# VH-VL binders against Mitochondrial distribution and morphology protein 38 (MDM38): the designs that were tried, part 4

Target 1, 223 residues: Mitochondrial distribution and morphology protein 38 (MDM38), of Saccharomyces cerevisiae (q08179r182to404)
Amino acid sequence: KLIEIRKKTSEFLHETLEESNLITYNTIENAEKKQKFLNFFRKLYSAKEGKIMTFQHDEISAIAQMFKNDSVLDNLSRPQLAAMSKFMSLRPFGNDNMLRYQIRSKLKDIMNDDKTIDYEGVESLSQEELYQACVSRGMKAYGVSKEDLVDNLKVWLELRLRQKIPSVLMVLSSTFTFGGLPKENYSKAFSPLAEKKETKSKYDDLLDLYYDGILQVLSSIPD

## First folded at step 14 (VH-VL)

Design Z1 (from W4 with heavy chain H55Y)
Fold by ESMFold2, fold request of step 19:
Structure Z1 (fold): chain C 223 residues (1-223), chain A 122 residues (1-122), chain B 107 residues (1-107)
Amino acid sequence: as target 1 above (223 residues)
Amino acid sequence: QVQLQESGPGLVKPSQTLSLTCTVSGGSISSGDYYWSWIRQPPGKGLEWIGYIYYRGSTDYNPSLKSRVTMSVDTSKNQFSLKVNSVTAADTAVYYCARDRITFKGYAFDYWGQGTLVTVSS
Amino acid sequence: EIVMTQSPATLSLSPGERATLSCRASQSVSDYLNWYQQKPGQAPRLLIYEASKRATGIPARFSGSGSGTDFTLTISSLEPEDFAVYYCQQRSSWPLTFGGGTKAEIK
């Protein structure tokens, strides 16, 4: 069953992600970006019991944009690439380079589909089309209402197309939103704009959840 | 101990190109921790940041000068260089090369060359 | 671009006196502020980074404070060797900018 495969692959990725350097420190060549990167991680690593650290969506996005899909994929081991492929509903085959190509090709297909869905409107999709779109992006879709599937896909489109979060990070963050956040979590994402609302929408809650997933991916990077 | 030493002509004619080289000794220029910077100081005046070059070649220049400034790095010689085009008397200054350290331990210009005076006059 | 304004321009004090040097930023720089000392004929030397942290080898009489837009450098008991110009420098945003300097003169 797909749910079981995703739970197993999410657990494997969560356990092994710390051994991978998802960003090569030397590739941040702009000094201002290097300082922002270091400031962000100094704050993130200072989070502990009794000192919860909160992060605005836009600061998370700025850091996430420093990652490159190819660099992240190059730093994953073959077992990790295979787990990621299975999470994405691909059949892993071949060596490391073939797995990276499979994943990269699937992510490109999703990006093209994202642009089409954004142009035509998420609400124009049938229940089955919504289900397939969410499943292919690593979202929980079984037993989820059409309204919730629409909101999930809208959050994905916002992050990918407008916030320009690298698609590999989006998939990795989906393993945390699908598989659950860690028991001990001292970092949280928030939006000042959404916090001004009298009642936060389900969309706003989902956006926070996906940014929390991105935070978990980032927090797995070794000091 | 890391040391930086500026070299180049001390006199440059107006409209010509000012060209300086900084030689780094006691350490490698090739590191992700450091941004190899130029800072100038007109006689009796304050300090102006010119820009930096990263060992992999990326640069950032002060907008006030960026149309006239280029920098280069030669990792094989452990050197980095500054060119300022179309100089005027306003470019007369002591030119310092400096190492900008950007690490978890803090951000600062931690090593400076002794400085070299460049005079622009005809 | 962030403008750094230092005051006073010149500070004339006797050895043993307490010196207080001010630096104001045109917008918040958080604590991304450094202080440099420059003696006549020499390159600047790092004194304080991150607003309040003394660089290695800097005597305890030097201390920095402040955050946001208003910063001070304090020399608790002025020594003759402290005759120099002091520059604040922000690194919250690029281009990096220095204050105009405060010249400390021993009376």
Scores: ipSAE 0.739, ipTM 0.929, lowest interface PAE 0.6, mean pLDDT 88
Fold by OpenDDE, look of step 14:
Structure Z1 (fold): chain C 223 residues (1-223), chain A 122 residues (1-122), chain B 107 residues (1-107)
Amino acid sequence: as target 1 above (223 residues)
Amino acid sequence: QVQLQESGPGLVKPSQTLSLTCTVSGGSISSGDYYWSWIRQPPGKGLEWIGYIYYRGSTDYNPSLKSRVTMSVDTSKNQFSLKVNSVTAADTAVYYCARDRITFKGYAFDYWGQGTLVTVSS
Amino acid sequence: EIVMTQSPATLSLSPGERATLSCRASQSVSDYLNWYQQKPGQAPRLLIYEASKRATGIPARFSGSGSGTDFTLTISSLEPEDFAVYYCQQRSSWPLTFGGGTKAEIK
């Protein structure tokens, strides 16, 4: 039941995300950053037009870092907010501002929790703690082994704390990564994700999957 | 059509502050698409980028001049200004204001002022 | 900063001839290179942006090519009004930098 709900929610978010103005490039004041931002999206648009484009993890991270949680949340529609809330195991109720507040509150909790987990070590968590941590972050947790949950959280922490990717984007990315959404035709246009490691570990695969998800989120941002 | 025009004193004494203003007409400075820039050209020499100011007040300067340069913007007057402190003879140049376009269409100085000669002399 | 080197410093040609101007970057600038024309007593004018795109109102005789570190501005057939100084400018990194210029003069 939970898996089905997440799938449906993910599908909904995917369908409606394109309608959202997550960020305007006008919020970027530095010229160099703005140019990098525009270059990235030009490349994305080219990919959408059928050109094969390759995106590096560092490139994706750099652009993702230009987004702010509040700015993204402020530009989500009510249905999107509701869906995101559900995906985060929140009970959506009230007006748009209430939903945003709930999501922001949860994100803050997650952020604090991330720091704690990072300090204590992911391996120190019980299975139940791992489960809850993954669920709260929009990850697939049901039926997932402890080992896989650990890997998932490690990837999350890497992206969130080391790469400084905004938590809103991470959660949205999780909807694409774990929502079981069919790899839309657009995913082919974004491959290969550049880190050609000869021997990819399961961790590396998860990392790649997350970056792919982030890229999908970014690709859904309207002009 | 967008037009830029430089104004200010053509003569500045050494150690004083050079002050120039660029007035923009035919378009608004208050756009996220543009970075309002200053470029100078010493007589008989090439072009040197000085810096830019964004309509919200954000600036970036050439490291070679950063310690002496200050830019400001007045959106109400559709103007932006350049100040260069502690000038020397090396600061003698034609000073251009220009619009730096940073959009999906491309990146370039697409509009320039006519330039104003500033001579540093005793 | 990225250093832009233009060659030759001076190009002496006759009207109707083909002009080829070179610009080299000390580091890769991808396709983020612009060309400007400056006539005596005038401000620079944008000719080409992003290595190969002609600015609005620029005649077809002007073309740009190249990527990475090596770029070329070509004037297929020089008109009398084309005798001027040409500057390349990189936009890959800040600070923005210009080449030293190539003077196209009449032979």
Scores: ipSAE 0.834, ipTM 0.965, lowest interface PAE 0.5, mean pLDDT 90
Fold by OpenDDE, fold request of step 19:
Order: structure tokens, then C-alpha cells, then sequence
Structure Z1 (fold): chain C 223 residues (1-223), chain A 122 residues (1-122), chain B 107 residues (1-107)
């Protein structure tokens, strides 16, 4: 039942995010950043048109960093907010502002928790703590081994704390990464140039999946 | 059609402040698509980018001039301005204001003023 | 800053001849290169943007090519009005920088 709910929620978000304006390019005031932003999305649009485009992780990270949690949340619809809340194991209630507030509050908690976990080490967490940490971040946790939970959380921390990906994008990315959507829907067009390291570790694979998820979120931004 | 026109004194004394204004017509400065820029050209020499101002007031200056340059924008007048402090003979140049277009259609200085010569002399 | 080097400094040609102007960047600028034409006593005019795209109103005889560090502006057949100074400009990184210019003069 939970897996099905996650899948449905993920599908819903995937379908509706395209209707959301997550950010306006006018919020980017620096010329260099704006040019990078526009160039990225030009490439993204080209990919949507069927051209095979490759995206580097650093490129995705750079663009993702231009998004702000508040700006993204302000541009989500009520159904999207509700879906996001559920995905974060929140109980959505109230008006849109209340939902946004709840999500913001939870994101802040997660952000603080990330710092704590990073300091103490992911390996220091109990099974239950790992489970809760992953669930709160929109990751699949039910039926997942402790080892996999650790790896997932490590990837999360890398992206959040090292690559400085906004938490809102990370949660949304998790909906694509862990939503149980068939891998086939990841348009080969958005192949992050994973540095073909010959022997990709499980960690590297997870990292690639997250970047793909981020890219999908970014691709949902309307022109 | 968008037009840019520089205005200001053509003569400035050493150590004084050079002040120029660019008036934009045929289009609004209040657009996220454009960065309003200053470029100068000493007599017989090449072009040097000075900096830009965004309609919301954000700026970026050439590091070579950053300490002496200030730009401002007045959206109500559809104008933006350049100030260069502590000028020397090396600041003698034709000063151009230009529109830097940063859009999906392309990135370039697509419109230029005619330029105004500023001579630094005692 | 990225240094842009143009060659030759002066190009002496006759009307009807093909002109080839070179621009080299000290580091890769991808396709973020523009070409401007400046006639005596006038402001620069945009010719080519993003290495190969012609600006609005620019004749087809003007073409740009190249990527990375090496770029070329070609005038297929010089018209009398084409004798001017040409500047390349990179916009891959700030500060924006221009080449030293190539003067196309009549032989």
C-alpha cells in the first residue's frame, strides 16, 4: 500500500510539475549566472525536442544552486504541495500557506538534521534513525537494507552539503528517483555524462540517479 | 527601435569624477533580458568593457576599474549612469553605452550608443 | 581574464576579395564569441553572435566559424562599405574582453 501510494504520488508530481513555474529567469540578476542558466535550459529544451544532449553533474549542480526553497514552494500548486507533503510523510491540512509553512518547517528540520548527521557520521545512526531520515527526505526506506539506507543518505548529504543542492529540489528529485517509476521513462536524452568510471560503485549509481532526478525536476520548468 | 544616447561633459580635469548618463528610448530598461553596459575606447585603441547594471540595480564591474567605477539606474527616466572617480589621462576615451542582450535568442551587445568622447585634461 | 588575440592586425584587400579574420582566445570560450564591425567615427555594430549566428540585418557575405579557442570571421566578397575595424569579443567569463581588432583596409 505504501509503495503504491508513493508511486502514485510520484507520478502525480511528475505530471503536474511541468505546469509549475518553479523559477523565473528574472530572479537571476547576475549576468554570468543568467547566461549559464539560459544556456542550460536551451540545452534542456533541445533534449526535449529529441536531440541527444549530455549533462554533467557539475552543470546540473550549478543550475540547481540557483533555485531557492522559498521560490520553488511559492510556485507549487496546492495539489503539488499536498503531494510533496505526503511524500515527506507530512499530514497535509489547511490552506496553501499552511501547507507551504509545514513543508518549509520540515525542510528546515531536515537541513539541521543533515548537518548533525554529517558531523556524527551516517554510520552512527540506528536502523530506525536511518529509516526515519530516509523517509523524511522522500526516499524509499521500507524493505531497504541498512547498507542501502546508509548509501542513500550519504548521497543525499553529498548533494545537499557538498554540492549545495536546495533541499526542495532534493525532495522533488527523490520523488523521481524513488517513486518506482520505470527506469525507461528516464529519457536517455537526459543522460548525465556519468564519468564512465569503469567500475561504478553502487554509490556512484545512486548519485547518478539523483542527478537524473534533479534534471527531471529542472526539465519540468516551463519556458 | 531601441536607441541609446550618451550624455555628459566632454572634458574632465584630472582627479575629478567622470559622469555620464545613457538615455534609452524605444524600449524599457526594466527588463530581465538586458544588462545595461558601458564600454570605452581610447583614441586609436581597442574596446574595454567597464561594467553593467541590471534594472534592479545589481552591478558588475571590470576588475581593472572596479575601485573607481559606480553605476546607477533610474527606471523612471529610462536611464543608467556611469561614474569614474579619480580620472587620469588614461581615462580619455570614447565612452559607449550598450545593451547586453542575454536571452534564449542569443548573447551580445545588440544596441550601442553613438559614443561620447571624454577628454581628461588640466 | 581571457585574452583575445586577433590576427592579422591589418588586412589589405581589394573589393570583391575574400577576407579571413582570425580570433584566438587564451582559454576555451566555447561558442560564446561575438564579432563587431566598427567604421570610423561610429559605434561598433554586432555582426555575429555565438560564433556563427548572424545578427539581424547583417548581409550573408559575413559568416563566423569556430569553437573553443580559435574563431574565424569570413567576408566572402568585400564590399566597399566593409572596410572597417573588426573586433571579436568573448563572453564565456567575466570580465568581458575584446580582441585588439583587425583593420580591413583597401589595397
Amino acid sequence: as target 1 above (223 residues)
Amino acid sequence: QVQLQESGPGLVKPSQTLSLTCTVSGGSISSGDYYWSWIRQPPGKGLEWIGYIYYRGSTDYNPSLKSRVTMSVDTSKNQFSLKVNSVTAADTAVYYCARDRITFKGYAFDYWGQGTLVTVSS
Amino acid sequence: EIVMTQSPATLSLSPGERATLSCRASQSVSDYLNWYQQKPGQAPRLLIYEASKRATGIPARFSGSGSGTDFTLTISSLEPEDFAVYYCQQRSSWPLTFGGGTKAEIK
Scores: ipSAE 0.837, ipTM 0.967, lowest interface PAE 0.5, mean pLDDT 91
Fold by OpenDDE, look of step 15:
Parts: C-alpha cells; sequence; structure tokens
Structure Z1 (fold): chain C 223 residues (1-223), chain A 122 residues (1-122), chain B 107 residues (1-107)
C-alpha cells in the first residue's frame, strides 16, 4: 500500500511539474551563467525531441545550483505542494502559504540534520534514525536494509552538501528515484550518464539514479 | 528597430577619466535577454571586449581592464555608461556600445552603435 | 582567455571568386563562434552566429562551418560589397575574445 501510494504520488508530481515555472531565467544576472543555463535547457529540449543527448553530473549540478528552494516552492501549484508534503510525510493542511511554510520548515530541519549527520557520520545512526532520515527526505525506507539506507543517505549528503544541490530539488528528484516510475517513459534519446563504467558500485549506481531524477525534474520545467 | 548611439568627449587627457554614454532607442534596456556591452577598437587594430552591464546593474569586465573600468545603467533614461580611469595613449580607440543577445535563439552582438572615436592626447 | 587566431591576415581576391576564411581557437569553443563583417568607417555587423547560423538579412552566399577549435567562413561568390574585414568571436568563455581579423581586399 505504501509503495503504491508513493508511486501514485510520484506519478502525480511528475505529471504536474511541467505546469510549474520552477525558475525564471531572468533572475540569472551573470551572462555566463545565463548562457550555461540556456545551453543546458536547449540540450534538454533537443533530447525531448528525440536527439540523443548526454548529460554529465557536473553539468546537472551546475544548473541545479541555480535554483533556490524558495523560488521553486513559490512556483509550485497546490496539488504539487500537497503531493510534496505527502511525499515528505507531512500532513498537508491549510492554504498554499501554509503548505509552503510547512515544506520550508521541514526542508530547513532536513538541512540542519544533514549537517549533523555529515559531522557525526551516517554509520553512527541507528536503524530507526536512518529510517526516519530517509523517510523525511522522500526516500524509500520501508523494507530497505541498513546498508542500503546508509548508501542512500550518503548519496543525499554528497549531492546536498558537496554538490550543493537545493534540497527542494533533491526531494522532488527522490520521487523519480524511489517512486518506481518506469524509465521507459523518458525518451530513449535521453542518456543522462555518458560513462557506463563497468564496475560501478551500488553507491555509484544510486548516485547516477539521483542525477537522473534531478534531470527529470529539470526537464519538467516548461519552455 | 533597436538603435544604439554613443556619446561623449572625443578627446581625453592622459591620466583623466574617459566617460561615454550609450543611448538605446527602439527597445527597452530593462530586459533579461540582453547584456549591454562596450567594445573598443584601436586604430588599425582588432576588437577588444571591455565588459557588459545587466539592466539590474550586474557587471562583468575584461580582466585586462577591470581595475580601470566602471559601467552604470540608467533604466529611466534607457542608457548605460562606461568610465575608464587613468587613461593612456593605449586607450585611444573607437568605442562601440552593443547589445549582447543571450536567448534560446542564439548568442551574439546583434546591434551595434556607430562607434565614437576617443583620442587620448595631451 | 581563449585566443582566437584568424588566417590569412589578408585575402586578395576578385569579384566572383570563392573566399575561405579560417578561425582557430586556442581551446574548444564548441559551436559558440560568431562572425562579424566590418566595412571601413562602420561598426561590425553580425554575419554568422553559433558557427553556422546566418543572422537576419545576411545573404546566402555567406556560410559558416566548424566546431571545437577550427572554424571557417565561406563566401561562395564575392560581391563588391563583401570586401571588408571579418572577425571571429568566441562565446564559450569569458572574457569574450575576437580574432585579429581577415581583410578581404580586391585583387
Amino acid sequence: as target 1 above (223 residues)
Amino acid sequence: QVQLQESGPGLVKPSQTLSLTCTVSGGSISSGDYYWSWIRQPPGKGLEWIGYIYYRGSTDYNPSLKSRVTMSVDTSKNQFSLKVNSVTAADTAVYYCARDRITFKGYAFDYWGQGTLVTVSS
Amino acid sequence: EIVMTQSPATLSLSPGERATLSCRASQSVSDYLNWYQQKPGQAPRLLIYEASKRATGIPARFSGSGSGTDFTLTISSLEPEDFAVYYCQQRSSWPLTFGGGTKAEIK
């Protein structure tokens, strides 16, 4: 039941994200950044049109860093906010501003928690703590081994703290990463990972999956 | 049609400040699609990018000139300006203002002023 | 900064002849290369952007090709009005840089 709910929620978010303007490119004032931004999305649109395009992790990270939690949240619709809240194990209630506030508050808590976990080490967490940490971040946690939870959280911390990907995008990407959405719905032309290194660790695979999720979120931004 | 026109003194003494203004007509400076740029060309030489200013005031300058260059924008007048401090004979050039288009359609200096010659001489 | 090198410095041709101008970048600029034409006493005019796209109002005789580090501007058949200086400009990285120019002159 929980897996089904997550899947449905993920699907809903995926379907509705395209209706939201997550960022106005006019907020980017630096010319180089703007050009990079436009280049990225041009490439993304080309991929949607069936051209085989590859994206590097650094490229995705660079663009993701141009987004801000507040800006993204301000541009989400009520259904999206509600879905995001549910995915974060929040109880959606009230008006849009209340939902945004709740999400912002939770994101802030997660951000602080990330710093603490990073400092103490992911391995220092109990099973229950790992479970709660993953759940709060929109990750699949039920029925997942401790080892996998640790890996998941490590990937999260890498992306959030080292790559400085906004937490809002991370949570949204988790819907694609853990929502069980079939990869088949994205054009075969979309190859986010150029380097199929044969000997990828489970960690690396998860990292790739997360970047794919981020890319999917970014691809949902309307033209 | 967008037009750019440079204005300012054609003669500047060494060590003084060169000041130019570009007036834009036929379009608004207050657009996120454009970066308002200055480019210079010494007599008989090539083109050198000086820098740009965004309508919100953000700037970027060529590192070769950064210490001496300041740009400003006045959206109310639809103008942007260039100042070059401590000029020398090496700063003698035709100065162009240009619109740098950065959109999905492409990236280029699509509109130029006619240029104004600034001579640095005692 | 990326150094742009144009060759030849001067190109002497007759009307009706094919002109080939080269531009080389010190490092890859992908397809972020523009070509400008400058006539005496005038401002530069955009000819080609993003290596191969003609600007509005530019005749079909002008074409751009190349990617990475090597680029070419071709004028299929020179008209009298085409004798000018041509500049390439990279937009891959800041600061923006121009080539030294190629002067197309009448033979």
Scores: ipSAE 0.831, ipTM 0.965, lowest interface PAE 0.5, mean pLDDT 90

Design Z1 (from W4 with heavy chain H55Y)
Fold by ESMFold2, fold request of step 19:
Structure Z1 (fold): chain C 223 residues (1-223), chain A 122 residues (1-122), chain B 107 residues (1-107)
Amino acid sequence: as target 1 above (223 residues)
Amino acid sequence: QVQLQESGPGLVKPSQTLSLTCTVSGGSISSGDYYWSWIRQPPGKGLEWIGYIYYRGSTDYNPSLKSRVTMSVDTSKNQFSLKVNSVTAADTAVYYCARDRITFKGYAFDYWGQGTLVTVSS
Amino acid sequence: EIVMTQSPATLSLSPGERATLSCRASQSVSDYLNWYQQKPGQAPRLLIYEASKRATGIPARFSGSGSGTDFTLTISSLEPEDFAVYYCQQRSSWPLTFGGGTKAEIK
């Protein structure tokens, strides 16, 4: 049931997200950052079949850090807020402001839990605790091994706590990693450090996947 | 048509503060497309970027001048201003205000004021 | 700080001749290089942005080329109004910096 709800809400968000202005470049006040933002999106919008654009993880993180949770939420319509709430296993209730409050409250709870898990170590969690942590973050967790749950949660902690990816972008990115990337996907993330390894770990593959999800959210922003 | 016009005293004594205002006409300074900049040119020499102010108040200054420079913006008057403290003869220059366009169309100083000569002498 | 070096300092040519002006950056600026023209007693005006794109109203005889550290402004056939000082300017990183200029003068 959860899987079905997440599939439906992911599809709705994917179909409507490009109608939302998740960021306005007026909020980027530093000129050097404004140029970096514009250069990134010029490259991203040029992606097409036969000319796949690749982006380093650091490059994606720098752009993602320019987003603000409250600004993103303010730019979502009520149907989008409701879909996001349902994806996060919340019961949508009340007007737009109440929905935004519910989402912010849930994200704050997850952030506090992230800090606790990071301090104690992901390996200290039982399989049930790992399952609940992954489900609450919008990850696919049913039928997934303990070792895979550990890797998923470690990637989440890396992105949220060390790379400082805004929580709202993380949830929106989860809709793409859970619901599947679009068939016409001409943008790919990579890490130069991971590309030097003889074999990529599952962690490295997951990190690429989550950055690809972030890239999909960014690709949905209208020019 | 956008126009920029510098104003302020043309003569400043050493150790005092140089103060200039740029008035923008034919367009609003309250735009995310533009960074409102000051550039100076000593007589017979090249151009030196001083810094900019964004309409929301954010600034960035050339490190060579940062300790002595402040900028301000007054959106109600469509003006932005430059102050250079503790001036010396080395600060004698033509001072230009300029609009720095940073958009998908490209990045450049697309409009300049006519320039105003400021001489620092006793 | 990225240092921009222009050569020659002075270029003496006759109308109708081809002018080639060089600009070198101390480190890569990709294609974030602009060219400005300054006539006596006037403010600079934009000629070329992004290394090779002509600004609005700039005649086709002006062209820019190069990427990375080495850039060229070419004036295919000099006209009398083209005798001025030309500055390159990088905007890859702040502080923004200009070259020392190349003065194009009548032989």
Scores: ipSAE 0.721, ipTM 0.925, lowest interface PAE 0.6, mean pLDDT 88
Fold by OpenDDE, fold request of step 19:
Structure Z1 (fold): chain C 223 residues (1-223), chain A 122 residues (1-122), chain B 107 residues (1-107)
Amino acid sequence: as target 1 above (223 residues)
Amino acid sequence: QVQLQESGPGLVKPSQTLSLTCTVSGGSISSGDYYWSWIRQPPGKGLEWIGYIYYRGSTDYNPSLKSRVTMSVDTSKNQFSLKVNSVTAADTAVYYCARDRITFKGYAFDYWGQGTLVTVSS
Amino acid sequence: EIVMTQSPATLSLSPGERATLSCRASQSVSDYLNWYQQKPGQAPRLLIYEASKRATGIPARFSGSGSGTDFTLTISSLEPEDFAVYYCQQRSSWPLTFGGGTKAEIK
């Protein structure tokens, strides 16, 4: 039942995010950043048009860093906010502002928790703590091994703390990554240049999956 | 059609501040698509990018001039300005204001002022 | 900063001839290269942007090619009005930089 709810929520978010402007490029004031931003999206559009485009993780991270939690949340529709709240195990209630506030609050908590976990080490967490940590971040946790939960959180921390990807995008990415959404044909066009490391670890696969999710989120930004 | 026009004194004494204003007509400065730029050209020489100002006031300057350059923007007047402090003979140049377009359509200085000669002389 | 080098410094040609101007970057600028034309006493005019895209109102005889570090502006058949100084400009990184220019003059 929970998996189905997650899937449905993910599907809903996927469908509706295309209608949402996650960011106004006018908020980017630096010319170099703006150009990079535009280049990235030009590339995304080309990919949507059927051109095989490859995206590097660094490129994705750089663009993702240009997004702000508040800006993204301000541009989400009520249904999207509601879906996001559910995905974060929040009870959606109230008006749009209340939902945004709740999500912001939760994101702040997650951000603080990330720092704590990073400091203490993911491996120091109990299974229950790992479970809760993953659930709060929109990750699939039910039926997942402790090892996989650890890897998931490690990937999360890498992206959030090292790559400085905004938490809102991370949560949204999780919805795509773990929502079981059929990788629509667009995902083939967005193959992150996985560094052909000969032996991709499970961690690397998860990392790639998250980047794919981020790309999907970014690709959902309307023209 | 967008037009840019430089204005300011054509003569500045050494160690003084060069001050120029660019007036934009036919379009608003208050757009996220454009970076309002200054470029200079010493007599008989090439072009040097000085810097830009965004309509919200964000600036970036050429490192070679950063310590002496200040730009400002007045959206109400549809103008942006350049100040160069402590000028020397090396600052003698034709100064151009230009619009730097950064959009999906392309990236370039698409509109230029006619330029104004500023001579630094005692 | 990225250094842009243009060659030749001067190009002497006759009307109707093909002109080939070179621009080299000290490091890769991808396709973020623009070409400008400057006539005496005038401001530069955009000719080509992003290496190969012709600006609005620019005649078809002007074409740009190249990527990375080496770029070429070609004028297929020189018109009398094409005798001017041409500048390349990179915008891959800030500060923005221009080449030293190539002067196309009448032979």
Scores: ipSAE 0.836, ipTM 0.968, lowest interface PAE 0.5, mean pLDDT 90
Fold by ESMFold2, look of step 14:
Structure Z1 (fold): chain C 223 residues (1-223), chain A 122 residues (1-122), chain B 107 residues (1-107)
Amino acid sequence: as target 1 above (223 residues)
Amino acid sequence: QVQLQESGPGLVKPSQTLSLTCTVSGGSISSGDYYWSWIRQPPGKGLEWIGYIYYRGSTDYNPSLKSRVTMSVDTSKNQFSLKVNSVTAADTAVYYCARDRITFKGYAFDYWGQGTLVTVSS
Amino acid sequence: EIVMTQSPATLSLSPGERATLSCRASQSVSDYLNWYQQKPGQAPRLLIYEASKRATGIPARFSGSGSGTDFTLTISSLEPEDFAVYYCQQRSSWPLTFGGGTKAEIK
């Protein structure tokens, strides 16, 4: 049931993201950041024109950090806010402002919980706590082993706390990565550049998958 | 055609504040495409970037001058300004204002004022 | 801070000759390198941006090349109006920095 709700809301968000400007260009006031932003999107749009492009994880992180939760939410329509709420297992209620408040409140709760989990260690969570943590973040948790849930949550913590990817982008990218590994590249014109390792762990594969999800969100922004 | 013009006193006493204004004509200062910069050149010497201001007020300054420099912008007058506190003879230079274009088409100082010589002496 | 070193300091040539001006960065600036021309008593004028792209209105005799740390401005056949000082400028990182300049003068 939850899986079906997430599939429907993910499809709606994927189809409608390009009609929303997730960042207001003029709000990037630092010149060095503006230049990095433009360099990234020049490369990304070149990939759309038939060239296959790879992006380093730190490139993707730097651009993602320029987005603000409030600004992204202000640029989503009410149907998009409702879809995002449903994906997050919230009950959408009221007008646009109430939906934004509900989403902001949930994202703040998740961030506080992220800090606690990171301090105590992911392995310290009970099976039930681990399940709830993954579900609340938009991850597949039903029928998933404890070891895989631990790896999923560790990737989330890496991106949120150490790479400082905004929560709203993490949730939007989850709509592309829901269902775990393996996940195909939706555009096929671009991919994250992963460090080459002889024996990749499940964690490394998940990290690449989430960076691809972030790229998919960024690629839906209009020129 | 965009034009930039510096204005302000050409002579400033040591320890006082150097104050310059750049007036922009033929285009608007209120644009996400542009950063408004000051660059100086001591007589017979090279160029030193001082800093920029964005039309929304954000600034960044050369660390060598950061403690003594402030910039401001007045979008209603299409102007931006530079103040350099506690000047010495080392601050004697031609001061240029310049438009820094940062767009998909490239990044460069594409328009410069004529420059104004400021001499620190007394 | 990225230090930009230009050589030679002075280039003495006659009209019609080829001029080659060097600019070296203390660390990689990728292709975020611009060239400016400054005539006596005038403000600098943009010639080349992004290492090799000519600004609008700049004659084809001006060309830029290089990437990373080593860059070259070439003037294929000097005209009388080309005798000036030339500055390179990096914009890979802030603070933005200029080279010391190369003066092209008539022999």
Scores: ipSAE 0.730, ipTM 0.923, lowest interface PAE 0.6, mean pLDDT 87
Fold by ESMFold2, look of step 15:
Structure Z1 (fold): chain C 223 residues (1-223), chain A 122 residues (1-122), chain B 107 residues (1-107)
Amino acid sequence: as target 1 above (223 residues)
Amino acid sequence: QVQLQESGPGLVKPSQTLSLTCTVSGGSISSGDYYWSWIRQPPGKGLEWIGYIYYRGSTDYNPSLKSRVTMSVDTSKNQFSLKVNSVTAADTAVYYCARDRITFKGYAFDYWGQGTLVTVSS
Amino acid sequence: EIVMTQSPATLSLSPGERATLSCRASQSVSDYLNWYQQKPGQAPRLLIYEASKRATGIPARFSGSGSGTDFTLTISSLEPEDFAVYYCQQRSSWPLTFGGGTKAEIK
């Protein structure tokens, strides 16, 4: 039942993100950051059939860190906020400001839980605790092995706590990891260190998937 | 057409503060496309980037000068300014203000003032 | 800090000759390299940005090439007004830095 709600809300968010300016680049006041931002988006917007663009994980993280949760939430419409709330298993209530408050409150709870899980170790969680942690973060959990739940949560902690990807971008990216990437995707994330490995782990594949999701969110921003 | 013009005292005594103002005409300083920079050139020598100010007030300075430099902007007067504290003879130079264009079309100092010589001597 | 090294320091040529000016960066600056011309008593003027793109109003005899660490400014046939000092400038990382300059002098 939850799966059906998440599929519907993910599809709605994917279809409507192009309507939203998630960041106005005038708010990037540091010149070096402005150049990095512009270089990234010049490259991203140049991606097309026959010209696939690849991005290093660190490159994506640097750009994602320029976004602020409040700025992104302020630029989402009421229907988008409601869809995001439903995706996060919240009951949308009230006006836009109340929805933003509900989402912020949930993200704060998740961040506190992230810190606790990181301190105790992901492997210390029971099966039910792993399931609830993944579900609350927008990950597929039903019918997923314990080992895969552990890997999913480790990827989330890496991105949120160490790479400092804003929580709102993490949730939006989760909609792509849950609903899948589009067929017409001409931008891809990669890690030079992981590419040197003889074989990639499931963890490495999940990292790539999340970064690809972030790229999809960023590519939906109008220029 | 955009023009930049430096103004300020041409002679400053050691340990005093060098103060310069750049007046922008033919265009607005209040734009997200532009960063407003100071660049200096000691007589017979090359160019040194001092720093910039963004119209909303954000700055970044060359680490070699950061402890002594302050910039400000006055959007109502279409001006930006440079202060260099505790000057020595090493600060004698022609000081240029310049517009740094940072847009999807490219990045460059596209307009420069004519420059003003500031001499530091007792 | 990225150090920009220009060579030669002085280039003595006659009008009509081809000038080749070198700029080398201490680490890769990708294509984020600009060239400026400075005549005596004047401010620098932008010639080339992004390593090879001519600024508005710059004659076709000026061309830039290179990427990474090694860059060249070429003036295909020198005009009398081209005898000046030329500076390269990187903008890959802050602080922004300029080369020491190449002076093109009439022989």
Scores: ipSAE 0.714, ipTM 0.918, lowest interface PAE 0.8, mean pLDDT 88

